Miniprotein binders against q9h3h3. Designs and how they scored, part 27

Target 1, 235 residues: q9h3h3
Amino acid sequence: EDGFTAEHLAAEAMAADMDPWLVFDARTTPATELDAWLAKYPPSQVTRYGDPGSPNSEPVGWIAVYGQGYSPNSGDVQGLQAAWEALQTSGRPITPGTLRQLAITHHVLSGKWLMHLAPGFKLDHAWAGIARAVVEGQLQVAKVSPRAKEGGRQVICVYTDDFTDRLGVLEADSAIRAAGIKCLLTYKPDVYTYLGIYRANRWHLCPTLYESRFQLGGSARGSRVLDRANNVELT

## First folded at step 3 (miniprotein)

Design E9
Fold by ESMFold2-Fast, scan of step 3:
Structure E9 (fold): chain B 235 residues (1-235), chain A 87 residues (1-87)
Amino acid sequence: as target 1 above (235 residues)
Amino acid sequence: SPELELVEKYLKEIEKAIEEGNPEEVRLLVYFFRLELEKLPLSEEERKRILEIVDEAIRRLLKAETEEEVKEIIEETIKKIKEILEE
């Protein structure tokens, strides 16, 4: 049953990835055009399947900003998925360590900090801050979901190249906080997304590796980062 | 002083990570050291000089072969930083 739910969520994610994206690409577009682009495509108003009254008339899967140095490398996703199917049919235990090893073997190392916000001014403001940090070089790449027809929270994803590089993961967190973001953040390796590891998965794996909470009594840019798998504070 | 306590704490942890052959832990400790250094009442110039001295200490610790050499490097580094704070 958990497998069924995970498969359904993976299918929804694939649909969004396959639909057109609205992209600000700092590799080919001057940074001075960012403010106009953000005003044209606020994520609280961009609709998932298009609406003549919204900024988009056609479906949009994601709204994304690519940094000037962004070089996409998703690794061998096909090999990962084939190995995952073989692992499941083998009867071998499925653990965080086994998934980590599959990810390393197939070079599927990217991951992301996630934040969930309700549609509105706060979401649009948070996205603008993240987008500026990407274009200015403090972050590599980010995307935000469009508004779903059913409503509910939208997600901002801030990517890092290698989830096994704890320093890189922590530096991304610091840059997110420096952009003025104060909400709860969780970190998820892309390997978990490709394999459909979500809440209530049938292997009872924690769906995220790290958690970041804003530090109320410290620096405005500070946060507490927890390793959820080992229940150990990293900051 | 809080500044000297912070430096001494991090140098000892960094040295231990070097001894254990864990370069990723060394990088994390340097990152945390920089973050904690920002919380202290230091000028921009003092912070820069302290970071340069710590970077030199790490380079020397990587080449140290004995426990006695390690102790001398740490003591010398603390002395240099104390001199900066006294200026």
Scores: ipSAE 0.000, ipTM 0.086, lowest interface PAE 24.0, mean pLDDT 79

Design F1
Fold by ESMFold2-Fast, scan of step 3:
Structure F1 (fold): chain B 235 residues (1-235), chain A 91 residues (1-91)
Amino acid sequence: as target 1 above (235 residues)
Amino acid sequence: MDPKELIERIRKLLEEARRLAEEGRVDEAIEKLQEAIELANEYAKQTGDTSLVRLVTRFAVWILLYIAKKTGDPKAEEALKLAEEALKSVE
């Protein structure tokens, strides 16, 4: 059963990437327009496949904010997928090391901090905080899923350029916390998303590299970050 | 067809199916996916390796779910059900 759940999650991710995105691009749009854009497209109200009663009549895969310095660099995803097909066809073992090697070889280095929130005011408020941090230059790029089902959680993704750069990953976590986010965060490299590595995958791989938990009573920006593979705290 | 030619043809068919799905060309996308699955099954019968069948069927499920959600086309929903059943059987 777990394998079929992973297939459904991979299919949903691919569909969202293929459909149109609603984008606030700080490279071409003045920061003063952000508040109006956020009011027009609150993620709790934007529907996945369009609805006359929502802000969108057309399908929306993601709602995104691009920072001033953002440069799309998904790497060679086609080459990655071809190499993945060849690797599986070869019968060789699938390990975190082989996936990391494929990612580096094909320059698929980006990754993301994930937070899952129920549709509503808290989600919209969290997204507004993240969007402002992106436009102000504290984060590079972020996206949030549209509302797909009544009661289903939505996800905010905050990207970093290189999942192998641990310091950069931790710096992004700090910026998310500084934006007022207190919920659980998990970090996932995009290579895992492209290859369909989700919870309970057939290769028994942990689907995320890091976990961040808010910690009050220390630094105002403080959080506990855990390396999931090694069960070691980094902060 | 030799195994390398099968893999190359399958790769091309999956790429075409994805493009056709993005363009909303449902019948053509389903046709390319079915051809890819057939070639993957041929590879499995010749080599005893079912890994490629699983990968191709998984890609078919992804593309068909996308088409079904985006278009509501009953043919895509029927093809999705068949692909999900094929994925269970190849396991």
Scores: ipSAE 0.000, ipTM 0.255, lowest interface PAE 11.0, mean pLDDT 79

Design F10
Fold by ESMFold2-Fast, scan of step 3:
Structure F10 (fold): chain B 235 residues (1-235), chain A 91 residues (1-91)
Amino acid sequence: as target 1 above (235 residues)
Amino acid sequence: MDPKELIERIRKLLEEARRLAEEGRVDEAIMKLRLAIWLAIKYAFQTGDTSLVREVTREAVEILREIAEKTGDPKAEEALKLAEEALKSVE
């Protein structure tokens, strides 16, 4: 079930980041080619380490779509790591507030909405909707994991530039919902990922900042977004 | 995780960054360099060996300098300043 340590999860994430990515880059590729690319690389069929029977014969870490205006900026991750070690050594409390300050100081501001889906038609359909929203400019960038050799759920990550910009985070949620996505979404700042802070961490920090649930009812095609850190409903 | 595999991945990232830099693909090159530095820092925390962080950061500074000189890209110039400061901070 759990079984995994924070170190194991961080190692798996690093491995995926280091292996080749399949990328549709709307900055250099016409939008008209997206449907053919999606048909060629459905996430439920792309295997993590390659298989002659799958679309890929070589390892694939991530399948990604970059929007026309996408300009990657991970901030000063090295400085963040050094400051994190200093914080741990200092004896100062390790809280969401101190991590937020480290993130701001080192410009490590990006974050992502996460959704987990089993391999199959629903995953491929959800990814296609997200990819089209990225290429059309409603979202900035997204990626989806390939199918693991042992099976299990795959993850779609939809990024925003600044986790401290609540309005921007909510606008991304709205665009995801407009793309037809109805499953549970959780939002995680990348600072937690870079520091290797996952669900079961020694500081008892919750790396999930926001949670979005689809709500079908009334005149609004809304979602209910909860700020989990402050326990406040935003929508 | 095998330490030899981790070192090989860092080496590959640096090679990819050098190639991307020569092609003028600034954003991708910077991303690969940041990942290599982060991975080297993680390796140091896991193994106690800090020599790899110094070597990777030194190589990143040289690649970023080449990008900045060739392209004049403000992002490369800023990344270069940060990497040089990090290298100076290594005791």
Scores: ipSAE 0.000, ipTM 0.148, lowest interface PAE 14.8, mean pLDDT 77

Design F11
Fold by ESMFold2-Fast, scan of step 3:
Structure F11 (fold): chain B 235 residues (1-235), chain A 91 residues (1-91)
Amino acid sequence: as target 1 above (235 residues)
Amino acid sequence: MDPKELILRIRFLLWEARLLAEEGRVDEAIEKLQEAIELANEYAKQTGDTSLVRKVTRYAVLILRRIAEKTGDPKAEEALKLAEEALKSVE
């Protein structure tokens, strides 16, 4: 089946991070150029390693849109890594709560809403909606994976600054829904990514913290958001 | 660090380097790239797999070239030259 280990998943993600990115940077590029850029680089057509007939002749790791107010903040990840090694050695339980505390102490707070869609019109339309929301200031930054050589679903990642800020996480969800997106969304803190928390991890943790499901007739953002760690509804 | 921990640490250093480069924080970006290359060499020594150090060094060249083009910083130009020479030695 999957059969991929955390090391293999981390290596593949690293390869994507290292290959060139196609970036629309709203800090330096006028918003009026976005539609042409989206038409030139639809994610269903951009291939991971470049192919004849695709928009790209060379590898592309990610297609990204940076908002006008985007300001990267990595926190103290060296301190996080050292504390993580100490925690594992200490015999203390590894739980969502202890990881949250570690992330707060070291200011590694960013996270992302994830959506997985098959290559095609729905993916391209969803990405265009997200990209416009980023350029218009409703979201801060987003990226989408290119089409894999083996096929399969592509992922859109929509980032927020602080996974512990429920209002900020919910505001991002609301903006995603306002962009017309109705599929299942899951939220993953970047601390989980840096520490290698993937599906079927050694510590038996759920690899995502929040889940959003579209709800017709909802009174507000049009979705129900669940805190998976505490089994509590946020909306 | 075992190979699993090395891969996770390298991935994080490369992510940090890109963000620092985008902010124009040249010295810090160079430091993170150099540490990533050192850990990739450690990974190669432990596993016999040299593909990772080639990829990391190639990525460092890409980021350093972008910094040098954007800032004209002599430190970035010198680091780029050293990274290009390192890439030739692992190829």
Scores: ipSAE 0.024, ipTM 0.468, lowest interface PAE 5.3, mean pLDDT 83

Design F12
Fold by ESMFold2-Fast, scan of step 3:
Structure F12 (fold): chain B 235 residues (1-235), chain A 91 residues (1-91)
Amino acid sequence: as target 1 above (235 residues)
Amino acid sequence: MDPKELIERILKLLFEAYRLAKEGRVDEAIEKLQEAIELANEYAKQTGDTSLVREVTWEAVLILFEIAKKTGDPKAEEALKLAEEALKSVE
């Protein structure tokens, strides 16, 4: 009903994308430089709008690491948005299935595992683990938000190239767990982000497809993954 | 101001406008967007390249749309209408 929260979150995402990014690009930078880069730009200290007392004096939208094999493919986002407008005016039901079909038709297939962590050592340690996994080739690409507000949570996004490839999504989860991450993870397809599907959306859709919870000494996988739409445990 | 300085100033103004918009500071955000558009027109006058005017005006439309949706401020609605009309008039 109320699109305000979704519109607000979309505006925040657009602002971050417009601002400069701090990028470690393993396609052009030796892996041996990663540890120094991580020490220079810990996400708990990098400020969203710049601060002379932080690593950055100028605004930073995202801190990102690109893997050696990273090849971005955003698909036809404009076609997706036009089809979304048509779907809403058609009166057809808006479901996970119809959104999946729009995404496939327009090749908007990327998605991401999300983790929200408080600023501090645990965030910086988690990001370092993820960044190393990306540079080592176990993950394709990841980014982390800078510190926007004292005490506010920051988000790490770990991308996969195809949200419809369940095995690929689960392998990314395994790599995240192998990097030492123990917090709750949720998986969101980028099509939901482009269309403004956030918490408390007008269509009452769950904003994520999967949840992953750390499981010590239980599963060989190291985590319990739930398919939110079908309420089925995958691991 | 030379063309490179104009581009740098425009980018700074657009960033500042977006920051002010997120803070709900509507009048200040509109002022920064108007200055950015004016500098883009100066760039077009100096270089003969009108593509930057179109790009900057489109960014202004997006920012004003977000302000109008978030605040419902009539000033933002009016500024959005003017920016959309300007976008259609860019050569």
Scores: ipSAE 0.000, ipTM 0.090, lowest interface PAE 21.1, mean pLDDT 79

Design F13
Fold by ESMFold2-Fast, scan of step 3:
Structure F13 (fold): chain B 235 residues (1-235), chain A 91 residues (1-91)
Amino acid sequence: as target 1 above (235 residues)
Amino acid sequence: MDPKELIERIRKLLEEARRLAEEGRVDEAILKLQFAIKLANWYAKQTGDTSLVREVTREAVEILREIAEKTGDPKAYEALLLAELALYSVE
């Protein structure tokens, strides 16, 4: 219970998406410039609405890193939204499987691993590790939220092309762990974000598909990944 | 998850790891090998059959040994040690 409605959370997300982004684009910028860029824009210091004492004087919605091979494809979001309205008025049960089919039909396939960290050097260090993995080609694209005026946790989002490609989702988890990340991760398909599926959703759906917990067992920095919808361990 | 798809993904990861190693892309090669072992462990956990994880881990150990000897990279030696320990625990 955070006291926010799904509408409140959706409005905040939309505002961040529409405000300017600080982007390191490995498609057009040499990898050698990354460390200087990370030092200039540490997410614990970049403020959401600008501050004379921060690296930014103007609003920043997201801080992002695009990999060399990154090719954005959001699919047919308008068609998805129209189909969602039709589903809601049809009286049919709204389930993860139904949403999966809507996403496939409208090619809204991207999704993301989420991690929430308090502002500080641990957040900045985690973001630097993720950003380097993106620039090195181990991950495709990532973004991190700027600092809110009153504090609170910030979120790092690590994207994959296709949430229905379970092995691709697991490979991204493995790359995140290899970057030194040990905190709880949850995976959310972008279709859930577009349709406003958050913790306090009207349909009582679990807002994430997968959960990853750090484990020391195995040949490397490992994780235990759970399919939350089916309650089945994947690793 | 489809067992045939899983086995083909593991084979592809091992092939990709060898290619990346030949190109001197050590960190990426190690990551592919570690993910292949992870998938084989998942298969063992779901089926109770540890033969695949033994085979995959043995092949990963050989590839990691080649990388470590050729490059002298400390990360490759660390990955090799962890893979050898994992193989020892399943044997």
Scores: ipSAE 0.000, ipTM 0.425, lowest interface PAE 12.2, mean pLDDT 82

Design F14
Fold by ESMFold2-Fast, scan of step 3:
Structure F14 (fold): chain B 235 residues (1-235), chain A 91 residues (1-91)
Amino acid sequence: as target 1 above (235 residues)
Amino acid sequence: MDPKELIERIRKLLEEARRLAEEGRVDEAIEKLLEAIWLAFEYARQTGDTSLVREVTREAVEILREIAEKTGDPKAELALKYAEFALKSVE
């Protein structure tokens, strides 16, 4: 419990980012090769450190699919962190609005829809659906964690380029639902990750901006979306 | 932004949104309206005063309804739903 502090989670995330990634890059690879790639690297079988019987012999940090139009822009993360330290010493209130202002000022705008699924058929099927949506141009980029040594849930991250573009965030949710995904989704801006806004943070901020729940009978596999920052239900 | 800066920023966003809507620049008009709503909620969080959220969302609903009716733009329809629910959240 105490071993999974913000510092421990940050160290694990950094290690995963630094280890090799398995990438299907639709900018350079024909879409016809996707199904074979998905069959070779099902996320329920790819292990974090290359355990016996897995398709990987070396560590894998992430399994990712890049869309044809994918153009990464991380912004000025160093400037963001320096400004964050100054903000904390200034005594100014720490609210969703002040974090948003810092993110905009330093162009740290990306964010992601998160879904957590147990290793197995449901995870692999969900990932395949997401990967196809990315290659077909309905989503920009996505990644999924490999299987952890101790087990537990794996995470699929579906990125949008601007968390302040509310319509873009909601369009990504619709595309995820259209891909057949029915589990709970939460949306987290990368600025929160860089600044250590996790569960039970000292500023009592909700660590996610949106929550999406699957709803039967909705257009394009509709969902109920909650705006957690403003406490507004979007149906 | 402090509360005084929020009020001024919201005023400018609403003015710009109406101009962009009149020019037929629908996507940009929607972005300005949604930003104004978000900043009105930030004002409410800092001050405890939800009256600005009510005023801004009422104006946004008016503008977005007009855009949606005239253009049939799915983005305008989605933004209108957001503004309607934001207005309901404050009374």
Scores: ipSAE 0.000, ipTM 0.336, lowest interface PAE 12.5, mean pLDDT 82

Design F2
Fold by ESMFold2-Fast, scan of step 3:
Structure F2 (fold): chain B 235 residues (1-235), chain A 91 residues (1-91)
Amino acid sequence: as target 1 above (235 residues)
Amino acid sequence: MDPKELIERIRKLLEEARRLAEEGRVDEAIEKLQEAIELANEYAKQTGDTSLVRKVTLYAVWILFRIALKTGDPKAEEALKLAEEALKSVE
């Protein structure tokens, strides 16, 4: 029974990735169409499995905005998964360092800033700000979950191309804050997602690499960023 | 069935299973998911690539989990347990 919740979370994530996405692609769509698209598909109203009263009659896995310069690179996920299985069988210690090395070796470098918000005006407003920043070129790509039938919080994911590039990760944080976002942000490398490593895991790994908190008292950066792995404040 | 035909058949089965699950047609949804997993295992045997069977099994676990929660159907609960065990054995 150990790992039951982690398996369910991995299955849920895979289903969302496999189901249709609602995408505003700035590479092929004029920026002037964004406001109408955001009005048509507010994430608090788009339902995961479709509903006659929602903007969608069919299932939606994710609502996404691709920036004009966005070029996806997932790396060698297949090789990563094979190496992970070999590592588990080897009996060698499984640490953040070994996972980082596997990710680098297989070029699985992307990561994301995550924010969790309840369905409603604040979520829709936050998403609109992020989407505009993506279309205007301050961020590369972002997605938001549709509303679950169970009514839980929704997640906005803002991606960076290389989790080992601290400057790039911090630049994305600054752009998110400039878009008006004030909630807690956590940064997770996609390698943890591909390997099904969540907060509760048998290896006691923390999948969160960075944490960003809005600075109410004011600072030049607008936020405080903590490196969770080394317990070091970066800003 | 060659590997390309297997992928196309699996895609269609997963689309059918999702639709059947949404319609509340539990037995038929489970049957399509089981067939998709079987074909994904055949793909792995022919190509040595287990990534597809892992993806298909993860998707099946999610659909079965949703059916079990909504209906309480013992068949869905049994199929979910089998799919979760299959995930643990995938490379």
Scores: ipSAE 0.012, ipTM 0.362, lowest interface PAE 9.1, mean pLDDT 81

Design F3
Fold by ESMFold2-Fast, scan of step 3:
Structure F3 (fold): chain B 235 residues (1-235), chain A 91 residues (1-91)
Amino acid sequence: as target 1 above (235 residues)
Amino acid sequence: MDPKELIERIRKLLEEARRLAEEGRVDEAIEKLQEAIELANEYAKQTGDTSLVRLVTFRAVWILYLIAKKTGDPKAEEALKLAEEALKSVE
């Protein structure tokens, strides 16, 4: 039954993507202006639909920071969706491997580290750290959700270009940890988002590929990263 | 109706519905979504495969949510409730 909740969450996420975004774009704005922008738009105070008492009077879908080298590339999402529908009607097995193959074929390679935090100082502090890492070139792009009407946790998304590049995924985790982040992180490829595959799905696929915990483990300092699909510790 | 032809018809209906929703054309968008859901149900009835019903209903819920959010139209909110009920009925 939890698939119904996942559908609702997907609808909300897509609506947020369509509403206006508050963006600090390091490609066009000097890095020296970041601290003032962060003070003006703390995510715990920016409201999803606007409020006279908040920094925004109009709806805001996402608050985002683009790095100086950021170049958007979502790949061929239309071709991916068509191939996914064909795969479902073919009767062939649907596995993490087949989704990876479709993602590679259609160049839908981006993914993201996710962290969920309650509205407040810790969220605003975490976002400020991530935003500075993006502007300094240690991360490529990140976004954070605005505050919902009756509260609930907000999400920070830190994107990487290629979910099949384990080293790149691990380097992003290290940069997040270096920014002072200590909470649980989970990594999700955007291919699962575009295909509407959430935690409760009919194929029993785990949309989370990696999990990062703040701990000393292996050779990695500050975190331990687990490959959730294969149950293998990467660090 | 040939299953291949039916799947292509559903794809076109969903794309038309999304375009109409983005333009704020509530009644037309809902009509296209209802047609797509009906065709997906017919496919499930003929083949025993409910995967297309789930996919079509997911996309319909998303489009109806966007219409409801953008317009506040009670008709879109009512259609969203019906689509949510359809989702619950699929295994």
Scores: ipSAE 0.000, ipTM 0.179, lowest interface PAE 14.1, mean pLDDT 77

Design F4
Fold by ESMFold2-Fast, scan of step 3:
Structure F4 (fold): chain B 235 residues (1-235), chain A 91 residues (1-91)
Amino acid sequence: as target 1 above (235 residues)
Amino acid sequence: MDPKELIERIRKLLEEARRLAEEGRVDEAIEKLQEAIELANEYAKQTGDTSLVRRVTLMAVYILKWIALKTGDPKAEEALKLAEEALKSVE
């Protein structure tokens, strides 16, 4: 209920975005170099602020892999933020529908599947699988957080271009599962991130649109996806 | 300072400000945030790009809100008001 947690999360997210990133860019780097890069920078060992005992001596905000076809488009974030401020000042109701319309109007459409894993072999293995899928063209772009100073779970983010394109969101889920990922996944539009809306926000908005759980069907592996906004099973 | 040096210095100041805020070192955190905003304005003057000033000022607002809520320090409340006014002036 208290806003101070949301402010802290927003500050941390902005700091990570501004600090240097360790990037494997498949647009300019041969795919054959990926295995060596993953071995050099396992997420469980890369420290957020640098450490003599870690792969990095300087701060790292994110570890990222860009696919060959990756083309960044954040939309009009400044226009979105200005419109959001105007909406708050107007005193009109703030709902998921109004945020969706602001996102569409300002073309801030990207979103991401999130998975949270404890530091260790499982995290590094999951990240390697995701990175491989990105470099091979099954996913567009992904990033993973470095290890925090006091520990805690790390997050892998797998991005899609348009959170309103349900089929595209579901295709990304399938590719994540095909990469061997079996943990819980949740999907969040970036518009919520840019506006600083997290779980404990004053408007009681849920920034999570979808949830994916690994399921077995016959001899084929699959997932069960829930539409959290409408509380409806999609698969 | 050239634009590349400004970006690097701003990044380090924001890193320092966040760590000082986590430690409850209010005066030092505010000082680092103010310096970061000043350098971000210098970057905007040199390049014509105000996106960095907006991002840095917004981050300062979030950090100052957190300090103010956690400590109740009047200096943090005053710095927050100034940062919010600065944010509204950046296009």
Scores: ipSAE 0.014, ipTM 0.464, lowest interface PAE 7.2, mean pLDDT 82

Design F5
Fold by ESMFold2-Fast, scan of step 3:
Structure F5 (fold): chain B 235 residues (1-235), chain A 91 residues (1-91)
Amino acid sequence: as target 1 above (235 residues)
Amino acid sequence: MDPKELIERIRKLLEEARRLAEEGRVDEAIEKLQEAIELANEYAKQTGDTSLVRLVTMKAVFILLYIARKTGDPKAEEALKLAEEALKSVE
């Protein structure tokens, strides 16, 4: 029993969201301070619970960079959860389309590109590239998990304001690729996170909407983006 | 204990539990987490606010999951199961 269940993943994510964050906020901090901040807080060395030998002595839930235009909006999550319970009771089919309509009705529109990397130079380098893209305005906001498990991968999350805005999702992918990122990316709407749609969910839904694979010498975007539910290439 | 004293004591217990968990001191970590949950329930009784119980129980689940995965200790696995059940019962 060494694996994470959907419930354990949700509990871990909620705990991280409620613990303090290390934030570089481009709305109030000059861009010239970013390199020093990145050197002070490399995600491979920042520990989840704090350690005198790490950059932090206190717990850190997330390491985040806010873009100059960042304006947080979570929508009506409580209304979403109430409607979700009603939907489950109604006997109506639970599909990506019904979840999309639920999210639109309750204004829970944000989503994120996810990349999972082992602690080390490649993670720190990828994060630095993403952070610079956020501060320079090519991306809106991003966060990376601290080091919590021995040998476990860390996650970088790059957010978009509206998962129903396909062009916005694709532009974020393009900006991530332009920052030098070549690993697999998957896109997850926050509505799926709030409703507990993870791997092995009871409705057999794919837990992500899009998949991006780097393609060397290919398109101008540098990647091939697939709509996983409809099996349609978007780039 | 005053509500403000309860919050401060809970914060201290969760910090101690995290340290003990990192040190592999399973029994002591579980004891601190149980005490934190009890104080959070006391806060809910005094204030009518169950949000703190939810937050504390979620943090306990995460710490217990960490201990169970790190040590494989059956006591941590049992405590995790109880904390998960408690989390599902919080409004």
Scores: ipSAE 0.000, ipTM 0.181, lowest interface PAE 15.9, mean pLDDT 79

